# Ledger of designs, part 461: VH-VL binders against q9umr5

Target 1, 268 residues: q9umr5
Amino acid sequence: SYKPVIVVHGLFDSSYSFRHLLEYINETHPGTVVTVLDLFDGRESLRPLWEQVQGFREAVVPIMAKAPQGVHLICYSQGGLVCRALLSVMDDHNVDSFISLSSPQMGQYGDTDYLKWLFPTSMRSNLYRICYSPWGQEFSICNYWHDPHHDDLYLNASSFLALINGERDHPNATVWRKNFLRVGHLVLIGGPDDGVITPWQSSFFGFYDANETVLEMEEQLVYLRDSFGLKTLLARGAIVRCPMAGISHTAWHSNRTLYETCIEPWLS

## First folded at step 21 (VH-VL)

Design yh92 (framework fv_nofazinlimab)
Fold by ESMFold2-Fast, scan of step 21:
Structure yh92 (fold): chain C 268 residues (1-268), chain A 123 residues (1-123), chain B 112 residues (1-112)
Amino acid sequence: as target 1 above (268 residues)
Amino acid sequence: QVQLVQSGAEVKKPGSSVKVSCKASGGTFSDYAISWVRQAPGQGLEYLGEIIPMFGTRNYNEKFKGRVTITADKSTSTAYMELSSLRSEDTAVYYCARTKYDIFEGFSDFDYWGQGTMVTVSS
Amino acid sequence: DVVMTQSPLSLPVTLGQPASISCRSSQSLVWSHGNTWLNWFQQRPGQSPRRLIYKVSNRDSGVPDRFSGSGSGTDFTLKISRVEAEDVGVYYCMQGTHEPYTFGQGTKLEIK
């Protein structure tokens, strides 16, 4: 029997986006109980990420309680950040595989059509003025906006990402690190043709420096300081990197080759 | 000038499906979300669902889940709403309406509406 | 689902007199720091709804200043300071804070 799978969607999303993913899982792991959480769908996906974490936490507790042998998480795009926080705030989670599908784990800094859609009069260079205000922090996308040219403002104003990544101190940091380290496998998926997540290496804990040169995970202060356990997980052999070219942002959950290569092996 | 132009009236038999179109002009189609709202004769307004062409995402009112499908074609700036397994209770005027999600200025909910499409379900 | 309750449902008004419509939500409609997604629509006989007010109190372009919206949290009001003949129709409040979006039952404004 396979461990249950919990799916957490992304920005403006709902369970319908995962129809193909569910078909793939049913084909390769028949009998798997898959729960796609229809919380914070559509517009509500713009609610502050800590509010979303609380709601998803309430939903996953009974699922995890019914599966003493563990569960798997598949978390898409923004949903990967929700799952990051869930693993840290839950003292008793039993997650085996945490599969992060093209999630901006170190944040977002890009002039995409998606940014222009939500901020039609803004460029990425100006967005820090809105996002790092108390007003902006009431919107999920601003909770992981990470302007590498205004890192001081990001560290001071980010109510979510800077805290969960241990880039700013928090009283619960030690407990959050201990809880996160209980995960069996951290499976990171992403690629250069995503077109939305910028830089795409954010899905692998890489990010821009002040000159917009991408530094990989091992060069990040959060990794070097082991702020929430990345260095420990890597040393344990628990981090899996699965980059794939040729996949656009909305196709990660509906590409069979991606599923077979990067997801299927981790659904025991 | 902003316009949402809907397809013409339909008369359908119970158990069939109907597909209503909503063509947008006077702005960039991909800049907006398109919602569908219906109104039975002499009754109030009821939300069916929304599509956001930019994100390729859609969500539906749980009441209609499994029967309603909303799609969009960016090349023709047209959104579609298909309702299956029609019942007499589905007789209504179906409207499309647009929403602008602007974080700085605020969300502009249902600022423009289509003219409506009468769907009559009769034996 | 958030229930939107309007009162009165029938509103006969003498021409030139003020009219007031109340709308109550079963849950708070506050999103954040001044963002409350409460809207008012007018539907004249045989026509599509037309938005009058967005974000509680902001008038749409072309809407006469005799229309005003107010309220907070769960209690909202639409006021017409001096009713004119063209104001005949049904008025709906609508919330966009919680999915699914929901409308009030509608208030039919008629000239007596």
Scores: ipSAE 0.793, ipTM 0.890, lowest interface PAE 1.1, mean pLDDT 93

Design yh93 (framework fv_nofazinlimab)
Fold by ESMFold2-Fast, scan of step 21:
Structure yh93 (fold): chain C 268 residues (1-268), chain A 123 residues (1-123), chain B 112 residues (1-112)
Amino acid sequence: as target 1 above (268 residues)
Amino acid sequence: QVQLVQSGAEVKKPGSSVKVSCKASGGTFSDYAISWVRQAPGQGLEYLGEIIPMFGTRNYNEKFKGRVTITADKSTSTAYMELSSLRSEDTAVYYCARTKYDIMEGFSDFDYWGQGTMVTVSS
Amino acid sequence: DVVMTQSPLSLPVTLGQPASISCRSSQSLVWSHGNTWLNWFQQRPGQSPRRLIYKVSNRDSGVPDRFSGSGSGTDFTLKISRVEAEDVGVYYCMQGTHEPYTFGQGTKLEIK
């Protein structure tokens, strides 16, 4: 039978957004137990990401315990960062496929309608003043704000992303790397028409340099130093990259072609 | 001037559905979340759910999950609340209200309300 | 769900006298340092609710300064320094920190 699937939603989201995804899974893998976690729904999705990681951890433990053959994670947008941290902090996870749906894995530096909605009077160039404060770090969106023009502030102030990426020293870094490497497959999904994740290559561990030129994963220091295991996973053949054009940010979990191409093959 | 204008009163039979509208004016519809709250005659306020048109997201009070559906039409700046499988206990005034999510200023919960729509469920 | 408990539920007050309404939450409403999502609403007979106070102590534009909010954690108070005839109505506290958002039972303020 198929391994259970655990779904972790994104910003302002809830289980309702995944009704089409559940339909697709039921059609292609009938009998799969799919749990969409209704934690940190709506405005609670703005809670600090470490708080969300703790809550989701408590919810996934009994699900993983009931599935000794393993589980799959499907993690959307901000949820992909929660799942990154889960895989690092859990020394006993049994995740086979970690499917990341358009998640800002190297962070966000966008002047998009989403940013304007939450910071109406701010531009991306000024947001570092807010996000890299203790106050700003109490909001999830600031936990993965990655200003390429203020790397010193990002490294010093990021309470979440810089730590899970191994860009800052942390006492648990070696254990987190060991835990993350237990994953069977890291399936990265994203595309140029997302319109929210900026740069869109962040979903594939690419990101801006100081001149706002995108450097792909293999050119990142975190990859070259193998800080949390990306280089090891790639060498093992465990990283899958599935870019797709024509999909907007809110459509990744409800596009049938995307599901059949990028998700379905990894749901054993 | 900010206004939320709701559709008129409805009388429904048990087991049917009702759909109430809330049209926003005097502000940018996409800049706000729209919530639905009800009040039974002589009783207190009860939250049903919220939609954020900008993000295409909606969240429902677990008590009403499966019966309530909230939608939005950005072209007409109108939000809708549909409640199915109506019972006499659903007789209430249904309100829409708006919320601004601003990280700098803080969340502005339910700053403006619609005039309310009386829904009566009777056999 | 977070339970919001108001007291008193009925508040008869003489014109010009102060009035005080308490609101207690079953869980802390603190989001972060300085951010607590506790709001107060007034509902006059036959009207929609109107927000008076947001974030514990911030008055909405057009709300008279005789209204003030205070509190922290789980214990909150709405005070009216001198009650006017137009203040008649039901007052509700509301929390936005935890989903689902919840309201107190309401306090009916009446002139003696």
Scores: ipSAE 0.782, ipTM 0.887, lowest interface PAE 1.1, mean pLDDT 93

Design yh94 (framework fv_nofazinlimab)
Fold by ESMFold2-Fast, scan of step 21:
Structure yh94 (fold): chain C 268 residues (1-268), chain A 123 residues (1-123), chain B 112 residues (1-112)
Amino acid sequence: as target 1 above (268 residues)
Amino acid sequence: QVQLVQSGAEVKKPGSSVKVSCKASGGTFSDYAISWVRQAPGQGLEYLGEIIPMFGTRNYNEKFKGRVTITADKSTSTAYMELSSLRSEDTAVYYCARTKYDIIEGFSDFDYWGQGTMVTVSS
Amino acid sequence: DVVMTQSPLSLPVTLGQPASISCRSSQSLVWSHGNTWLNWFQQRPGQSPRRLIYKVSNRDSGVPDRFSGSGSGTDFTLKISRVEAEDVGVYYCMQGTHEPYTFGQGTKLEIK
């Protein structure tokens, strides 16, 4: 029998977006119990990420409890950050594969249609004024806004991403690291044609320096300091990188070739 | 000038499906969400679901999940609401309405409405 | 689902007199820092609903200043300082904080 799969959606999303993914899983791993969590759908996806983490935590506990052999997580876009936090705050999770589908793991900095939708009169260079305020931090999109030109403000004001990435100290950091390291595999998926996640390498823990030059995961202070266990996981052979060109942001969960190449091998 | 123009009245038999259209003009169709709300004769307002055409994302009221489908065609600036397995209690005026998302100014819920489409379900 | 309860459901008013409609939610409608997604709509006979108030107290363009909204948390009020003949219709409160979005039962305003 296959381990159950829990799916966590992204910004403005709902379970409807994953109908193709469920079809693929059913074809290759028939009998797999797949639960797409219908929490924080639509507008509610804009709620603060820590609030979403609390709600998703309550939903995943009974699923994990009923699967002593373990579960897999497939977490799309913003949902990948929710899952990052879940793995850190749950002291007894039994997640085998954590599959991150084009999630901004090091944050977001770009002028995309999503930003124009939510901030119609603002450019990326000016969003730090709003996002790093107490007001802005009450919206999920601002919880992972990472302006490389105002890194001091990001480190001080980010209520979520800077803490979960260990970029700012937190009393629970040691426990969060221990919990995260329990994961069997960290499967990172993303690509240059996503068009929303900026820089796209954020899905692989790469990000801009102050000159907007992308530095890959191994050059990040978070990795070098092993703040939440990335260096330890890589040394253990537990990190899988699966980049794919030609896939737009809303197509990661509905591309058969992507599924067969990057997701299917990690569903036991 | 923003306008939402809906398709004409429909008379349907029980068990059939109805598809109502809502054409947006006077603004950028992709800049806002389109919601569907119904009103049975002499009754109040009831939300069915919402679509964000820019991203193809949609969300439905659980009461109608499995029967309602909301779609959008960006080339014609038209949103559609399809309701299947029709019953007499589905007799209502169906409205489309617009919502604008803005973090700075705040969400603008249902700021413009279509004229409504009467759907009658009778044998 | 969040239940929205309006009172009164029937509101007969004399022309030129004030009118007040209450709306209570079954749970808090606060999103953040007092930002609350509560709206008021007017539906005149035979017409589509028209939004009067958004975010508790913000009046839409073209809405007369005799209409005002107030409230916080779970308790909200729509006031008309002096009722005019054109105000006849049904008034609905609506919350957008929690999905699914829900409406009150409606208050029918009639001239005595």
Scores: ipSAE 0.770, ipTM 0.880, lowest interface PAE 1.2, mean pLDDT 92

Design yh95 (framework fv_nofazinlimab)
Fold by ESMFold2-Fast, scan of step 21:
Structure yh95 (fold): chain C 268 residues (1-268), chain A 123 residues (1-123), chain B 112 residues (1-112)
Amino acid sequence: as target 1 above (268 residues)
Amino acid sequence: QVQLVQSGAEVKKPGSSVKVSCKASGGTFSDYAISWVRQAPGQGLEYLGEIIPMFGTRNYNEKFKGRVTITADKSTSTAYMELSSLRSEDTAVYYCARTKYDIWEGFSDFDYWGQGTMVTVSS
Amino acid sequence: DVVMTQSPLSLPVTLGQPASISCRSSQSLVWSHGNTWLNWFQQRPGQSPRRLIYKVSNRDSGVPDRFSGSGSGTDFTLKISRVEAEDVGVYYCMQGTHEPYTFGQGTKLEIK
């Protein structure tokens, strides 16, 4: 029998977005118990990420406890960051495959119509003014805003991403790293035509330097220092990178070819 | 000048479905979330769900989950609410209303409403 | 679900006199530093609801200054300083902090 699958949605999302994904899983792995968590749906998805992590943690604990063989996580967009934190804060998680669908793992620095939807009077160059304030950090999108021109402010003000990435010190960092390293496979999915996640390589732990040149995962200080275990996971052969062109941000969970290529192989 | 214009009144039989439209004008349709709210005769207001055309996302009140479907067509700036398995208790005026999500200025909930669509469910 | 309780439900008032409507929520409506998603709507007979107040105390454009909103946490008030004939209708409070969004039962304001 297949391991249960837990799905964590993204910004403004709900379980409805995953109807095609559930159909694909049912076709290829019939009998799989799939739970799409209807927590922090719609407007609630803007609540602080640590609050979301606590709520999702309470929901996943009984699911994991009832599945001694392990579970898989499929986490979309912002949901991938929630899952990153879950894997770090849970001393007893039994996650085999963590499948990250186009999630801004190193943060977001985009000047897209989607971002302007939440900040209609701002451009990416000045969002740091609101996001790195106490007010801004009460909104999930600001918890992973990573302005490469104000990295000092990001490191000091980010209440979430800088901490889970080990970019700023935290008393629990050693335990978080130990917990994260229990994951069986880290499956990273994303692509250049996403149109929302900026840079798209953020889904693969790449990000802008101060000149807006993208540096890949292996060039990041968090990787080189092995701050939360990426270097160790890569050495174990536990990191899977699955880039795919031609897929827009809202289509990652409903593209059959993407599913067959990047997701299906990891749902034992 | 902002307008949300809804489709006309419907009379439906129990067990059928109804689909109400809400066409936006006087602003960018994709800049707003569109919510649906109903009001039974002589009663208060009840929220059904919301769609954000820009993100392609939708969210429903648990009370109506499985019966309500909200969709949007960006090319015609029109949102739709479909309610299935109708019963007499679904007789109500159905309204669309818009919301702007602005992190700096704050959320602007239900600033403009459609004129309402009377849906009558009778045998 | 968050329960929104309005009082009174029926409010007969003499022209030119003040009117006050209370709205209480079953849990806090505070989202974050200073953000409270509490709104007030007016529904005149035969018309769609019209928003009067958003974010507790902010008046919409075109809403007369005789309308004011106040409150915090779980306890909110809509005041009309001098009631006019055009104010006849039902008034609803609404919270947007928790999903699903919920409305009060409505307060019917009528001239006596």
Scores: ipSAE 0.769, ipTM 0.880, lowest interface PAE 1.3, mean pLDDT 92

Design yh96 (framework fv_nofazinlimab)
Fold by ESMFold2-Fast, scan of step 21:
Structure yh96 (fold): chain C 268 residues (1-268), chain A 123 residues (1-123), chain B 112 residues (1-112)
Amino acid sequence: as target 1 above (268 residues)
Amino acid sequence: QVQLVQSGAEVKKPGSSVKVSCKASGGTFSDYAISWVRQAPGQGLEYLGEIIPMFGTRNYNEKFKGRVTITADKSTSTAYMELSSLRSEDTAVYYCARTKYDILQGFSDFDYWGQGTMVTVSS
Amino acid sequence: DVVMTQSPLSLPVTLGQPASISCRSSQSLVWSHGNTWLNWFQQRPGQSPRRLIYKVSNRDSGVPDRFSGSGSGTDFTLKISRVEAEDVGVYYCMQGTHEPYTFGQGTKLEIK
């Protein structure tokens, strides 16, 4: 009787990363149909996010159609942005809980080993030159690169994040907002010891201003203008915030205490 | 100075498991993805899977239906490929190879290979 | 899975003569603007594969200039302008655009 769960992975990831999560769900909610989508695995996770959204959309449609009572989404890291867009572009989604597991919802601006791994000769301060080009926007990580020192370039060049956040106008914005607002619960998970998502508050719709001071969700123009429905969801009591310290980026899907505290209560 | 050194030949019985190692020199391991490819006698090359130690991520070719497990030990710069439920058709030379995911320069696929490890499955 | 089809599978050549190997993919290998993840490998008898060409036409360091790669989309070619004795071996094309990565069947180049 439990609603089906659909899992969307992150950068360079595959269904293998979620074996512990599936074990936890099976223990607490036996009989739950859990589908971990094996699309855009490994290097394909670097493909443009709009292409990934299209592919994941095609995969989730039949799952949602077979579950009239609704489904839950668990979306990890970059996958949380894919799920944000899915909820906006689907006129008929029946998602109850959208569980965003350490996802850079307002973008990424980190000078981490991950940045150096993909851009060995770049620093966070100069990556905007590459990411805000048409060439750079053909790679998923650049679709949510958000340089707070070049916000005008981000707003003009971001082909994905600026659009789904309503930071730049789009003909479909009103429909996307209406669709997103159909979600039952938006469960936001993240923490200060993640080590990859920078700032970590991006997982809670907080982000850097031009001085690299973090402004929380309620101080963002996106929230204040209610561009895609965050203010409406919060007023409805539909936003859940579940921060947890002591969890590194690759451990969110394999920590039992986190699962019991932040995920389990939202699976019905 | 790039070098991938694999463990020695193995002879295994049907139904058993084999674990092959691939030790990388210096910074090769932390900077690159490590893939596993096999070649049956007189046959072509077949991809098994890849590990990216930096991201802690693994990706497997579904053809092996949960029989393959790839792991990494960062402290020894060594990647491992374990194949379980061995059959005679798993007799092959198993290779490790590295890939660099550089977005600016482009992906550098399988630029260096290990020497190969012969795995023979017989009674 | 993306199917990679090589032709010919057996290529007997006379020393000093040119050789050409074709590789076709069942799907486009174009990743994005200007990027196509098509590679060519050489495997000499008793040795590990060695990469010759990456990204369709880029020659690896130390690979003789008599080797060249070309093509686009789904149709690719490896050419050897003048075959030398050391070129004996099996040649494989490989795509990295779609997972799982896949190889052609291999083309065995032999001196006649």
Scores: ipSAE 0.747, ipTM 0.870, lowest interface PAE 1.3, mean pLDDT 92

Design yh97 (framework fv_nofazinlimab)
Fold by ESMFold2-Fast, scan of step 21:
Structure yh97 (fold): chain C 268 residues (1-268), chain A 123 residues (1-123), chain B 112 residues (1-112)
Amino acid sequence: as target 1 above (268 residues)
Amino acid sequence: QVQLVQSGAEVKKPGSSVKVSCKASGGTFSDYAISWVRQAPGQGLEYLGEIIPMFGTRNYNEKFKGRVTITADKSTSTAYMELSSLRSEDTAVYYCARTKYDILAGFSDFDYWGQGTMVTVSS
Amino acid sequence: DVVMTQSPLSLPVTLGQPASISCRSSQSLVWSHGNTWLNWFQQRPGQSPRRLIYKVSNRDSGVPDRFSGSGSGTDFTLKISRVEAEDVGVYYCMQGTHEPYTFGQGTKLEIK
């Protein structure tokens, strides 16, 4: 029998977005119990990420408890950050594969349609003034806004991303690292044609330096310091990188070739 | 200037489905979310669901989940609400309304409404 | 679902006198520091609803300043300082903080 799969959606999303993904899983792994969590749908996806983590945690506990052989997580876009935090705050998670579908793991810095929709009069260069306020940190998009030109403000003000990445000290950092390292596989998926996640390499723990040159994961301080376990996971052979061109942001959960190449092999 | 124009009145039999349209003008269709709200004769307002056309995302009130489907056609700036398995208690005026998600200015809930579409379900 | 309770349900008012409508929510409508998604709508006979107030106290463009909104948390008020004949209709409060969005049952304002 296959391990249960738990799906966590992204910004403005709902379970409806995953109908094709569920069809693919049923075709290749018939009998798999797939739970798409209908929490923080639509407007509620803008709530602070720590609030979302708490709600999703309560939902996943009974699912994990019923599956002693383990579960898989498939987490899309913003949902990938929720799942990052779940793996850190849960002392007893039994996640085998954590599959991150185009999630801004090192943060977001771009003038995309999402930015224009939520901040129609703002440019990416000005958004730090709002996002790094206590008021701005009450919105999920600001919890992972990472302005490479104001890194001191990001480190001081980020209530979520800087903490889960170990970029700023937290009393629970050692426990969070220990918990995260219990994951079997970290499967990273993303690509250059996403059009929303900026830089797209954020899905692979790459990000802009102060000159907006992308530095890949192995050049990041969080990796070099092994702040939450990336270097340890890579040495263990537990990190899988699966980039794919030609896929827009809203198509990661509905592309059959992507599923067969990047997701299917990790659903034991 | 900003207008939401809905399709005309419908009379339907129990068990059938109805599809109401809402055409937007006077603004960029993809910049807004479109919500559907109904009002039974002499009663209050009830929310059905919402679509964000730019992203294709849709969210439904659980009470109507499985019976309501909201879609959008960006080329014609038109949103649609289809309600299936109709019963007499579905008799109501159905409204579309728009919402702007602006974090700086604040969410602008239901700032403009369509004229309404009367749907009568008769046995 | 969040229950929105309005009081009174029927509000007969003499022309030129003030009117006040209360709206209470079953849960806090505070999203975060300074953000509460509470709106007020007016529906005149035979017409679509029209928004008067958004975010508790912000008046829409074209809405007369005799209309004002106030409140916090779970208790909200819509006030009309001097009622005019054109104010006849049903008034609804609406919350957008929790999904699904919910409306009060409506208050019918009538001239005596």
Scores: ipSAE 0.737, ipTM 0.866, lowest interface PAE 1.3, mean pLDDT 92

Design yh98 (framework fv_nofazinlimab)
Fold by ESMFold2-Fast, scan of step 21:
Structure yh98 (fold): chain C 268 residues (1-268), chain A 123 residues (1-123), chain B 112 residues (1-112)
Amino acid sequence: as target 1 above (268 residues)
Amino acid sequence: QVQLVQSGAEVKKPGSSVKVSCKASGGTFSDYAISWVRQAPGQGLEYLGEIIPMFGTRNYNEKFKGRVTITADKSTSTAYMELSSLRSEDTAVYYCARTKYDILKGFSDFDYWGQGTMVTVSS
Amino acid sequence: DVVMTQSPLSLPVTLGQPASISCRSSQSLVWSHGNTWLNWFQQRPGQSPRRLIYKVSNRDSGVPDRFSGSGSGTDFTLKISRVEAEDVGVYYCMQGTHEPYTFGQGTKLEIK
């Protein structure tokens, strides 16, 4: 009797991306009820993240209610940020393992294929002009754009990430922190060969300072101030870090060795 | 000037599969999404699904899930739409069309279309 | 699925006279202020569809300024100020805000 698993996809994704992950789970934990949420697929993945959080919340409530022993979340790429917010806004979630697959937890700042595809004439140095407008904040990718050279604009304009990370004050911050701290395990997965998440250490709550030097989670103000509970979780032994080299961004959900090493141990 | 050129007409038996191609020229294939739309004789337009070749990501209209498969070959700048378990109701002209996802300028839906491929399903 | 309803279905018009086609959606097509994914297509007999208007009111390059689009939320209109012989065909509205993308049933424009 394994706990149910809920899967939240990433940018432009659909449940199709997780067919191999489902096979792996079925092989190692036969009988597990796995629900890959077919919400905000394809183009809909560009909807504002708070809108996505509301829709996913409505979908996960009945699943959690039917599983009093708890559930696991596996959240890929942008989906990891959706799951971060879900755990904060739900005052009654029963999530045991939150497994974050290469998600930009501290944000994104890089010239990647996704950036060039959505902003063909922009460089990372200029994207802040678009993303930190009210117009840009109506697109999910801008909700987690984090330009380390314009941190004042990020803090003022980010409608999602700066708030959920406690980098800017919010009336609900204390309740969000309390709710997030109910999670059993925070399993962080990522690696240097991802090629999309920049810096890749964002998946482990590391990020660029103003000189583009990567500072680890323990050096971040959000950690030091314990803004949403990272320091408390680490002290509890509830944070698991599982970096793996050699895995590209679109392969995290379809690599057997990664699954066996980083995901399988946290599915009960 | 972008062109989408589709494969020729097909006549298929019920229960078989058909695979239609759409070759892009005059632009960078990987910079666009390719959608498939069909039109039964005397009827309107119906969306089947979309692929983003750069990332291999696909999304299908729920009505056709399990029967439609959309693929792309970046080396030949060609997208494919395969429809299985064919019925007489699948008789239609099948079109490919291109979409640009430009956040600054806005989404540009179906800006160029192929010439269409007639698929006839008969006994 | 979002239902797109066009009226009229048949539109006979005299050369040089104006023509107007209505399109109504069962749900709001607004993504955000300034971003409404409503498009208009023309299909001439025996040809593939050709896009005329995107994002409610923006004309494609090469589309005559006789064609104009307007509307908001759930109600949209395509207008032709002075119909010409080459305008004969079927016109479709299409929404891209909600998956799956859906089309109106089409309006056949013909000369009297």
Scores: ipSAE 0.762, ipTM 0.873, lowest interface PAE 1.2, mean pLDDT 92

